# VH-VL binders against q8ixk2r445to577: the designs that were tried, part 26

Target 1, 133 residues: q8ixk2r445to577
Amino acid sequence: FFGMLQNKGLTDYCFDYNPPDENQIVGHQVILYLCHGMGQNQFFEYTSQKEIRYNTHQPEGCIAVEAGMDTLIMHLCEETAPENQKFILQEDGSLFHEQSKKCVQAARKESSDSFVPLLRDCTNSDHQKWFFK
Short names: E, the ipSAE of ESMFold2; O, the ipSAE of OpenDDE; V2, 0.75 times the mean of E and O plus 0.25 times the DockQ between their complexes.

## First folded at step 14 (VH-VL; framework fv_traxivitug)

Design w03 (at its last look DockQ between E and O 0.03; V2 from the best seeds 0.00; counts 0 for: pae E 11.2 > 2, placed apart)
Fold by OpenDDE, look of step 14:
Structure w03 (fold): chain C 133 residues (1-133), chain A 121 residues (1-121), chain B 107 residues (1-107)
Amino acid sequence: as target 1 above (133 residues)
Amino acid sequence: QVQLVESGGTLVQPGGSLRLSCAASGFTFSKYWMTWVRQAPGKGLEWVANIKQDGSYKYYVDSVRGRFTISRDNAKNSLFLQMNSLRPEDTAVYFCAREGYQGSLYYFDYWGQGTLVTVSS
Amino acid sequence: QSVLTQPPSVSVAPGKTARITCGGDNIGYRYVHWYQQKPGQAPILVVYYDEDRPSGIPERFSGSNSGNTATLTISRVEAGDEADYYCQVWDRSSDHVFGGGTKVTVL
């Protein structure tokens, strides 16, 4: 699966990543933004290694969850996907992080107009359902 | 290594005009919003204007609207600020800065060293 | 338009912790960015999106934002940390807004 990773509940919002340093793409948080499909900042790939890859250029980035965190951070992809980079996109649309045993949920930053994907306890909420478009 | 270098700042009479330039390097210029921020002597930072990647959108602080024009030449990796009808209160160091962002969330991740504009009779 | 309020100055002894506040109505609902500026130099981004830290910025610099106050925290302050610090927010309707700046003096 590849393309825009869109949330079902938070309609028209997609995974979005555009690091401040185009030459060092890791270490920053993946956010949600209106799906526009422009450029590469909303292009992701779900691989057979259970990675969510950010495919703009080499080296490729892979979404990871750091210890103690509930945010999705871009790391470098590795030849063998580390445990903190493994996700299961399930049939029901839920995106399950194996290591934390939590699901990726579209969430608002307080009452702002900003949204981010966060790890939360798995529910049947549409805000935890994702699909590639 | 991202670099921004301002130029054009000089002494000018009230009512005069001046054009500032900012030369960018070390990054894909056309991918970023660019901004001008100024700082009057001994004062704080004040956002002045910014411009979208393709130049289709330009925004200004109220105090300069109608007098200042921001523009860019992506082919030359250059940002410009045309300042007309200059006033003494426009005296400041003018910084160009790159607007870093994720999605629509913007900040200034790189700044030039600034160029001094002095408006005085 | 948004108004960001910072204390004019903060004094701190070396090795101690400096806290610089940035006040604004419901600022906690906005992302706040912080800049360091030393005399005669360009500002440097030290914290963005409330608490993210650019590469090269020491972990001594941290940010938080909640309610009506964002805070830049500088732990284990060094002489080199003496500078002016500015908070900033972005809003599409109000554009970019800076706080008035805080001069941090290392005693």
Scores: ipSAE 0.008, ipTM 0.623, lowest interface PAE 9.3, mean pLDDT 90
Fold by ESMFold2, look of step 14:
Structure w03 (fold): chain C 133 residues (1-133), chain A 121 residues (1-121), chain B 107 residues (1-107)
Amino acid sequence: as target 1 above (133 residues)
Amino acid sequence: QVQLVESGGTLVQPGGSLRLSCAASGFTFSKYWMTWVRQAPGKGLEWVANIKQDGSYKYYVDSVRGRFTISRDNAKNSLFLQMNSLRPEDTAVYFCAREGYQGSLYYFDYWGQGTLVTVSS
Amino acid sequence: QSVLTQPPSVSVAPGKTARITCGGDNIGYRYVHWYQQKPGQAPILVVYYDEDRPSGIPERFSGSNSGNTATLTISRVEAGDEADYYCQVWDRSSDHVFGGGTKVTVL
């Protein structure tokens, strides 16, 4: 899959990555922003290795979750996908992080009007449902 | 004004090879994914292959995977399709197309005139 | 599987409305794009993202997409609208999928 990764429950919000330094894309958090499809901040690829790739940079970025954390952070992609970069996008739209056994959920960032994807216990909530469009 | 001009289409025999070219102008070629779409005579459109802005990713329809290779030369504003092990079912007009606005991969906003490839004895 | 179905033809009188359908399982969850192709010519994009028009496409061209059906609507049809029309989606199994095309005849 390639395109904008959209949330079903938080209508019209997409994965978005806007690194403050285009020459240093590693280590910043993925956010949710209104879907617009411009500037390539919202284009991701879901690969056969179960990666979610940020495809506007070489070497490409891959979404990861660091041990003990619930936030989605950009790492460099590797030849073989590390376990912390593997997500299963299921037919029902759930986005399952294999290593942590948790699902990606759209969430309000604490004390703000901003939204971010976070790992949470898996439920059937539409806020844990994602699709490419 | 965006222009895409294909060339290289000709008659080839089954099992043969052919290289198609597409010359691009009127836009920043290196900012866009590029695509080949084909149309068999009297038939509909079929997507064939596309390639990322820097050439690092290439995708193919199953019927051509392993036989066709898409490539690009950003310094020359050129897109290519190397076609090997050609079959009669590859007979078509081949269009060069630009993927949508700002490298979106959803749709094709500008198309070339096409170049005819005929695979027969 | 990843099949978009279109009627092979539609006939419409000048000044009337043509509706061209594109059927697919849960197509309403996908963006649908539409192309016009006149004989011997390259396709041109007339609608993208279900309902948006490129610059230079008349407002007579509109689109909708819900459930299992997307529709291209051409209001106040003119003789110059006679063409083949294709729908297209992005689909993981084939990356891009075109419908079989609909020939619109203006009588």
Scores: ipSAE 0.007, ipTM 0.587, lowest interface PAE 11.2, mean pLDDT 86
ESMFold2 (binder alone), look of step 14: mean pLDDT 91; pTM 0.937

Design w04 (at its last look DockQ between E and O 0.06; V2 from the best seeds 0.00; counts 0 for: pae O 10.0 > 2, placed apart)
Fold by OpenDDE, look of step 14:
Structure w04 (fold): chain C 133 residues (1-133), chain A 121 residues (1-121), chain B 107 residues (1-107)
Amino acid sequence: as target 1 above (133 residues)
Amino acid sequence: QVQLVESGGTLVQPGGSLRLSCAASGFTFSKYWMTWVRQAPGKGLEWVANIKQDGSEKYYVDSVRGRFTISRDNAKNSLFLQMNSLRPEDTAVYFCAREGFQGSLYYFDYWGQGTLVTVSS
Amino acid sequence: QSVLTQPPSVSVAPGKTARITCGGDNIGYRYVHWYQQKPGQAPILVVYYDSDRPSGIPERFSGSNSGNTATLTISRVEAGDEADYYCQVWDRSYDHVFGGGTKVTVL
């Protein structure tokens, strides 16, 4: 699967990554932004290695969750996907992070003007449902 | 126990000014968006304004924009609504409410009992 | 700005089920919250995120949302359920919108 990764509950919001430096794409948080068909910041790929890959730059970035964190941070993709980069996009639309055993949920970050995907306990909330568009 | 207590509501003439206060307790005030909701006599609920945790963002219903100012003092666990250029149609019970959240969208999980503002000549 | 439409009144006999609708364009794609307000009292959140129930709210209160209509359902209605009920949504423009309210009368 590839394209815009859109949230069902937070309608019209998609995964968005806009690194401040195109030559240094890692280390920043993935956010949610209004879905748009322009630019490359919203194009992701779910791979056979269970990665959510950001393919707009080389080397390619892969979404990871750092230990003790609930945010999605861009890391470099590895030849073998590390455990903290493995996600399961389930048939019901839930995006499950294997290592943390939590689900990715669209949320408003505290003290932020941005929406972000965060790891939360898995529920049946539409805010935890995602689909590629 | 979450508590919100409004004060400051009184009778005022059209064109006058009034400052409402809301005293919050029982929760970490600085972690929440706060809002004012008003209810004209015999009418429904109308959202008036809300304010971000740090006060850096404020939003208003169109009818009060430019006249009302929402503010907060996190050190004092207080929410305020400065109302200027008051009009008869501003007559209402004004509720202070906490914006609760479990994700991306907010609701009002706790309300005060309200304070009555009457604008009349 | 979004408009939420509620029936002005709903009458229900004790022990029966009351259904209060909240209409809005594509409201099913938005989370709807519900509040109960009795005369002279502050509103109380009874349902949030379409169908979630706050602690302390009886399970008789339930919510659903699909298409263009959200519904608050009050089963086994009691005299104490007589009140005004308001639906509400949060707009991504940072505005909150309430429905016009529904007066539930227990016959």
Scores: ipSAE 0.006, ipTM 0.630, lowest interface PAE 10.0, mean pLDDT 90
Fold by ESMFold2, look of step 14:
Structure w04 (fold): chain C 133 residues (1-133), chain A 121 residues (1-121), chain B 107 residues (1-107)
Amino acid sequence: as target 1 above (133 residues)
Amino acid sequence: QVQLVESGGTLVQPGGSLRLSCAASGFTFSKYWMTWVRQAPGKGLEWVANIKQDGSEKYYVDSVRGRFTISRDNAKNSLFLQMNSLRPEDTAVYFCAREGFQGSLYYFDYWGQGTLVTVSS
Amino acid sequence: QSVLTQPPSVSVAPGKTARITCGGDNIGYRYVHWYQQKPGQAPILVVYYDSDRPSGIPERFSGSNSGNTATLTISRVEAGDEADYYCQVWDRSYDHVFGGGTKVTVL
C-alpha cells in the first residue's frame, strides 16, 4: 500500500514525518497531524517486508520502535527489515508491532493535546485501526 | 552552517515594484521549501509566502496574493520575492526563512537577517 | 479565522519563571512553534511541535499546549532571555499564522 496512513477513530489525522533537516532525517518521532496531502510529509509505503517506509529521500526511512520504548521513531531502512521495523497491518485495520506484541494507537502526546502514534496493549478501539487513503 | 542573506530592500513609492533576493548556503537548497516572513516596524511577524523545493507549488497570505510572486533558482541557491503594486502597509523587514526538509508546512528553523522595504511617498 | 493572542508583555525577575501564553480556539489540536527575537535580529526557533527543542536550546525552555492555550515556559530566566517571543501554527484554513508577540523583560 501507498498513501496517507489514516486513523479510523481519530478522523482526519494521518501519520506525518517532517525531519528537522537533512542531517537529522532519522531518530525523530513520527507524529499525527490533520490530513492535508501537501508537501511530502504524509506519504508512506507499506512494503511486503511489513515496513512502513518514508521514501521521500534516499536512503529511505523506515518506522521503528526501539527496545523498551512506545514511540514510533524514524530509522534508515535496511536490506532485510529488522524485527523492530516490522508492523503487521491486519484485515481489521489493527497495526501490530510483532516484536513488542503491541498495537499502534492514536494517543495524546505528553504535555499536550496533540496526537502521536504510540504502542499500546492491543484492543478493539477504533483508535488502533488504520488504513491507507 | 546554514546561512540566508537577503538583499534588495530599499525605499519605493506606493504603486511601485521591487524584487528581493535571498542567497542560501550551508544546506542543500533544492531539497527545502523556502519562505518569506515580514515584520512591520514595531509590529509582529507575518508569514508572506512559501514555495516548494522544485518551485511547482507556491502559497501566499491573502493580503499579497496577486501582487507578490515568490520564485527560486535552485542552480544559484537563490530565493526571490517580486513585489508589485506596493502599498505603505507593505513597509517591513523581509526575512528569508527555511521551511522543512522536503515537507512544507509547519515551522521555520533558520532565518536570514532581513532586508528593509520602505513604501512611502 | 485563526487568531493567536499573546499578552503584549511579561516581566520576570532573574532566576524566576516566565510563562508566555498563546491563545487560540482549539489550539491544543494544532502543533505550536515558538520563536525568540532579540532587537534588530532575526527570530530563532526555540520550541517546535508544542514541546520539542532544536539542538542548542537549553532545557529551561519548555512548552505545553492544551485546550485553547499554548504556553512557553522559561525557567531560571537569565538576562539574555530578554526578547520578543512569537507563537506560530499552521492552520488548515490559513497557511501560517503568528501570534502578536510577547516582550519578555527581565527585571
Scores: ipSAE 0.543, ipTM 0.858, lowest interface PAE 2.2, mean pLDDT 90
ESMFold2 (binder alone), look of step 14: mean pLDDT 90; pTM 0.926

Design w05 (at its last look DockQ between E and O 0.77; V2 from the best seeds 0.00; counts 0 for: pae E 2.8 > 2)
Fold by OpenDDE, look of step 14:
Structure w05 (fold): chain C 133 residues (1-133), chain A 120 residues (1-120), chain B 107 residues (1-107)
Amino acid sequence: as target 1 above (133 residues)
Amino acid sequence: QVQLVESGGTLVQPGGSLRLSCAASGFTFSKYWMTWVRQAPGKGLEWVANIKQDGSEKYYVDSVRGRFTISRDNAKNSLFLQMNSLRPEDTAVYFCAREGYGSLYYFDYWGQGTLVTVSS
Amino acid sequence: QSVLTQPPSVSVAPGKTARITCGGDNIGYRYVHWYQQKPGQAPILVVYYDSDRPSGIPERFSGSNSGNTATLTISRVEAGDEADYYCQVWDRSSDHVFGGGTKVTVL
């Protein structure tokens, strides 16, 4: 699966990654923004290794969850996907993070009404449903 | 270090044409959306146009659509703005700006600008 | 189509806190970016995505965005902070939109 990763509950919002420059690709937070499909910032790929890849350059970036965190941060992809980069996109649309055993949910950013994907306890909320478009 | 240098701004008569250039350096030009923003004397910033990495998409503010053409030459790390049918209200400093990497949302680097004056 | 409203001017004493507002309908659902511009100079990005700070920008600069108002906060204001500040958003229908700008005067 590849393309825009769109939230079902938060209509018209997609995964969005905007590093500050081409030399600082990793280490920043994945956010949600209006789906537009014009920039590579909203192009993601779900791989057979259960990675969510940001395929805009080499080396490629993969979404990771750092220890003790609930945010999605871009890391470098590895030959063998590390545990903190493994996600399961379920048939029901839920995006499950294996290591934390939590689900990715569209949520409000701290101190803002803007939105980010965050790890939360898994529910049947549409805000935890995702699909590629 | 990222650098953007505009050129081509000059005095021109109403109805005239002018071509602005922006020379980019310090980054992989072909990986970024590029934009023109203008600022009339003593006024605020106004987005004018932007262009996709490969030039396949171009967008314009309504007031310049049909008159201005944005283009780029990635081989020369250059951004251009062809301005036709110029009007006095087009008088402004024109800034070349880089949009955030992979983003259409913000402008992380700006040039010093070049002044375009449209007057009889 | 989007309109961003900023106060024309804000005055602040050195060492105090300046707050510059940017109003817009449901602006809280958009990411707001802020630029500093000094006379005769190019604008500089000081805050992006509501509250993120570019490298090299002092932590004195911070941003928030909620409801219909985004705010750029400059704490411990210095003389060098005197400038015009512009908010900006991107929208699918209107592309890039800037606020009218706010002149910050350090008293």
Scores: ipSAE 0.102, ipTM 0.753, lowest interface PAE 2.7, mean pLDDT 91
Fold by ESMFold2, look of step 14:
Structure w05 (fold): chain C 133 residues (1-133), chain A 120 residues (1-120), chain B 107 residues (1-107)
Amino acid sequence: as target 1 above (133 residues)
Amino acid sequence: QVQLVESGGTLVQPGGSLRLSCAASGFTFSKYWMTWVRQAPGKGLEWVANIKQDGSEKYYVDSVRGRFTISRDNAKNSLFLQMNSLRPEDTAVYFCAREGYGSLYYFDYWGQGTLVTVSS
Amino acid sequence: QSVLTQPPSVSVAPGKTARITCGGDNIGYRYVHWYQQKPGQAPILVVYYDSDRPSGIPERFSGSNSGNTATLTISRVEAGDEADYYCQVWDRSSDHVFGGGTKVTVL
């Protein structure tokens, strides 16, 4: 799949990635923002290797979760995807991170009205359901 | 070491035309959306226009649409603003600015501006 | 039609904290960016995405955004912080919108 990765429960919010510049695409957190489809910062590819790739520029960024963390961080993609970069988009729309055994949820940032994707215990919440648009 | 240098601002009569240029250096110009922002004397900042990395998409504030044309030459690392049918209210310092990487949300580097005066 | 409202001016004593507000309906759901402009100079980005700082901006510049108000906070204000400050958002419907600017005077 390629497109905007949208949340079912938090309607009209999409994955969004904004690195500081072309030389600093790694190490920053993925956020959620109102879907707009411009600027290429909301376009991601879900690959057969279960990666979520940021396809705006080479080398490509892949979403990862670092050990012990619940935040989604951009890493460089690798020829063979590391386990921490694999997400299973299930038939019910849940986005499962197999290494951590947790699901991606739309969550409010601390002391903010803004939202981010975070790993949480899997539930049937629509805030844990995602689809490409 | 990102640098943006505007040129071409001068006095022009109402109804006249003027072409502004912006020379970019210190970054890969073709990877960024570029923009023009203006500031009338003693007034605040106003976004004017922006242009996609490959020049295929261009957007304008309503007050200049149809009169101004933004363009770029990626081989020369240059951004342009063709201003036609100029009006006194177009009098401003015009800044060249770089949009953030991969987004349209903010302007991370600015030139020093070039003054356009439209007066009879 | 988007409007961002800033107070025209703020006065602050050296060493104290200046708070510059940017008002807009539900602005907390937008990311707010802040620019400093000294007389006769180009603006520079001092805060983006509500609270992030570009490289080279001192940590005494900080930001917050919730409800209908975003705030730029400058702690331990120095004379060199005297400038105009603009908030800005981007919206697909309104495009880039700047606030009217706030003149910070250090006295």
Scores: ipSAE 0.498, ipTM 0.852, lowest interface PAE 2.8, mean pLDDT 90
ESMFold2 (binder alone), look of step 14: mean pLDDT 92; pTM 0.939

Design w06 (at its last look DockQ between E and O 0.06; V2 from the best seeds 0.00; counts 0 for: pae O 9.6 > 2, placed apart)
Fold by OpenDDE, look of step 14:
Structure w06 (fold): chain C 133 residues (1-133), chain A 121 residues (1-121), chain B 107 residues (1-107)
Amino acid sequence: as target 1 above (133 residues)
Amino acid sequence: QVQLVESGGTLVQPGGSLRLSCAASGFTFSKYWMTWVRQAPGKGLEWVANIKQDGSEKYYVDSVRGRFTISRDNAKNSLFLQMNSLRPEDTAVYFCAREGYSGSLYYFDYWGQGTLVTVSS
Amino acid sequence: QSVLTQPPSVSVAPGKTARITCGGDNIGYRYVHWYQQKPGQAPILVVYYDSDRPSGIPERFSGSNSGNTATLTISRVEAGDEADYYCQVWDRSSDHVFGGGTKVTVL
């Protein structure tokens, strides 16, 4: 699967990554932004290694969750996907993070009016359902 | 338990000003968006304004923009609505409400009892 | 900009089921929340995120949302359920939008 990763509940919002430096893509948080289909900031790929790859740059970035965190941060992809980069996109649209055993939920960032994908306890909420468009 | 108590509603002349207050308790006030909703007599609910946790973002319904100012004092767990250039159509019960906090702040999970503002000559 | 349309009134006999609709373009793609308001009282959230129920709200209250219509369902209606009910959504461009409200009368 590839393309824009769109949330079902938070209508018209997609995974978005826009690093401040195109040559240094790691270390920043993935956010949610209006799906626009322009540029490469919203292009992601779900791989057979259960990675969510950001393929717009070399080296390729992979979404990871750092220990103790609930945010999605861009890391470098590895030959073998590390545990903190493994996600399961379920048939029902839920995006499950294996290591944390939590689901990715579209949420409003605390003390902000911006939206971000966050790890939360898995529910049947549409805010935890995602699809590639 | 969560409590919201509005105050300040009274009779005021058209063109006048009024400041509403909302005292919050029972929760961490600074973690929530807060909102004002009004209800004209015999009419439905109308969203008026809301304010971000730190007060850096404020939004208003078009009909009150430029006349009303929403603010908050997190240290005092208080929400305010400064209403200037009041019009008869502003007559309503004004509710303060907490925006729900379940990752998305799209609903109002707690409401005050409201305070009546009457604008009349 | 968003408009939510509710029937002005719904009548229901005790013990029966009341259904209150909230219409909007593609409302099914948005979360709808419902509030109950009795005369002289503050609104109470009874359903949020289409179908979630706050603690303390009876299971008789349920919600659904699909297509262009969200529905609040009140099963086994009681006299105490007589109230006005409002649907509400959050809109990025218009912030919070309420429906016109539905008066539920228990016969």
Scores: ipSAE 0.011, ipTM 0.629, lowest interface PAE 9.6, mean pLDDT 90
Fold by ESMFold2, look of step 14:
Structure w06 (fold): chain C 133 residues (1-133), chain A 121 residues (1-121), chain B 107 residues (1-107)
Amino acid sequence: as target 1 above (133 residues)
Amino acid sequence: QVQLVESGGTLVQPGGSLRLSCAASGFTFSKYWMTWVRQAPGKGLEWVANIKQDGSEKYYVDSVRGRFTISRDNAKNSLFLQMNSLRPEDTAVYFCAREGYSGSLYYFDYWGQGTLVTVSS
Amino acid sequence: QSVLTQPPSVSVAPGKTARITCGGDNIGYRYVHWYQQKPGQAPILVVYYDSDRPSGIPERFSGSNSGNTATLTISRVEAGDEADYYCQVWDRSSDHVFGGGTKVTVL
């Protein structure tokens, strides 16, 4: 539940967050990048509150999806996890976003072959399956 | 405002040693990986070395491995490059650069103005 | 280790579009970053993550990355855009790799 959050279908790709600087921690999109474990931008914690936390900054960041959006962006964590920050990592590896009723999928970034995590209708695709390494 | 100021570049003979310094200000130095990039006269950019926030990991381009040592002093907001066994091909402007926040290894968002190292007889 | 190939030079008339390419094996799977370096100056980051712009970089700078080629596009080129441009990736073997640079001449 601690470590690099890796995609099953898009092999060797991990959640990655590298904010512009210490004053711009929140409001930026989470990306996918080749897993490497160097630096701190690929390390996330999945908590008992169903948060995906970015722990290298104080106060800590939590991944969120704003209502009506499909992008995963960084918010500040709160004492009680808001609904838009709750993700269920299910037994089959799917990562379910409670508020939207959608699953996190590895998807291509517009205008490039790079990848980002996006919310999509839940399917049985391995691109919607995730595990901690 | 982020500032990076290099110093220590000078003329040195082949086989000699030189230590470069970079003074950092305007950011929390201990939270960033730091990097040296060099540029030979009339040539392109070449990454030389970088160092993790706490100094526990250091990486070097093959051509300098075993001869150069990168180090940092977080209490003094300073980055260093100890260069030993210098060769004429080490002649370059050496830039101090900051990587992105969170200790990433991807790109360099702030650069110093560089310090010139000349290695010749 | 990745090898990044850039054309040595590009000439462009003021007001026209310059396209600077960065070739690399499977570079589309990596994020590409671009730097501008004017004569006698330090490099400045102009594009990162293929297509994102740092604060203060005008929107006429854009980037794309697909297959084996990343491209920096400078629309409505101005005399002040005359510079060397470098692409850069991070190699998983812990190396940062720069392209050889492209001199953009505005004539």
Scores: ipSAE 0.403, ipTM 0.818, lowest interface PAE 3.3, mean pLDDT 89
ESMFold2 (binder alone), look of step 14: mean pLDDT 91; pTM 0.928

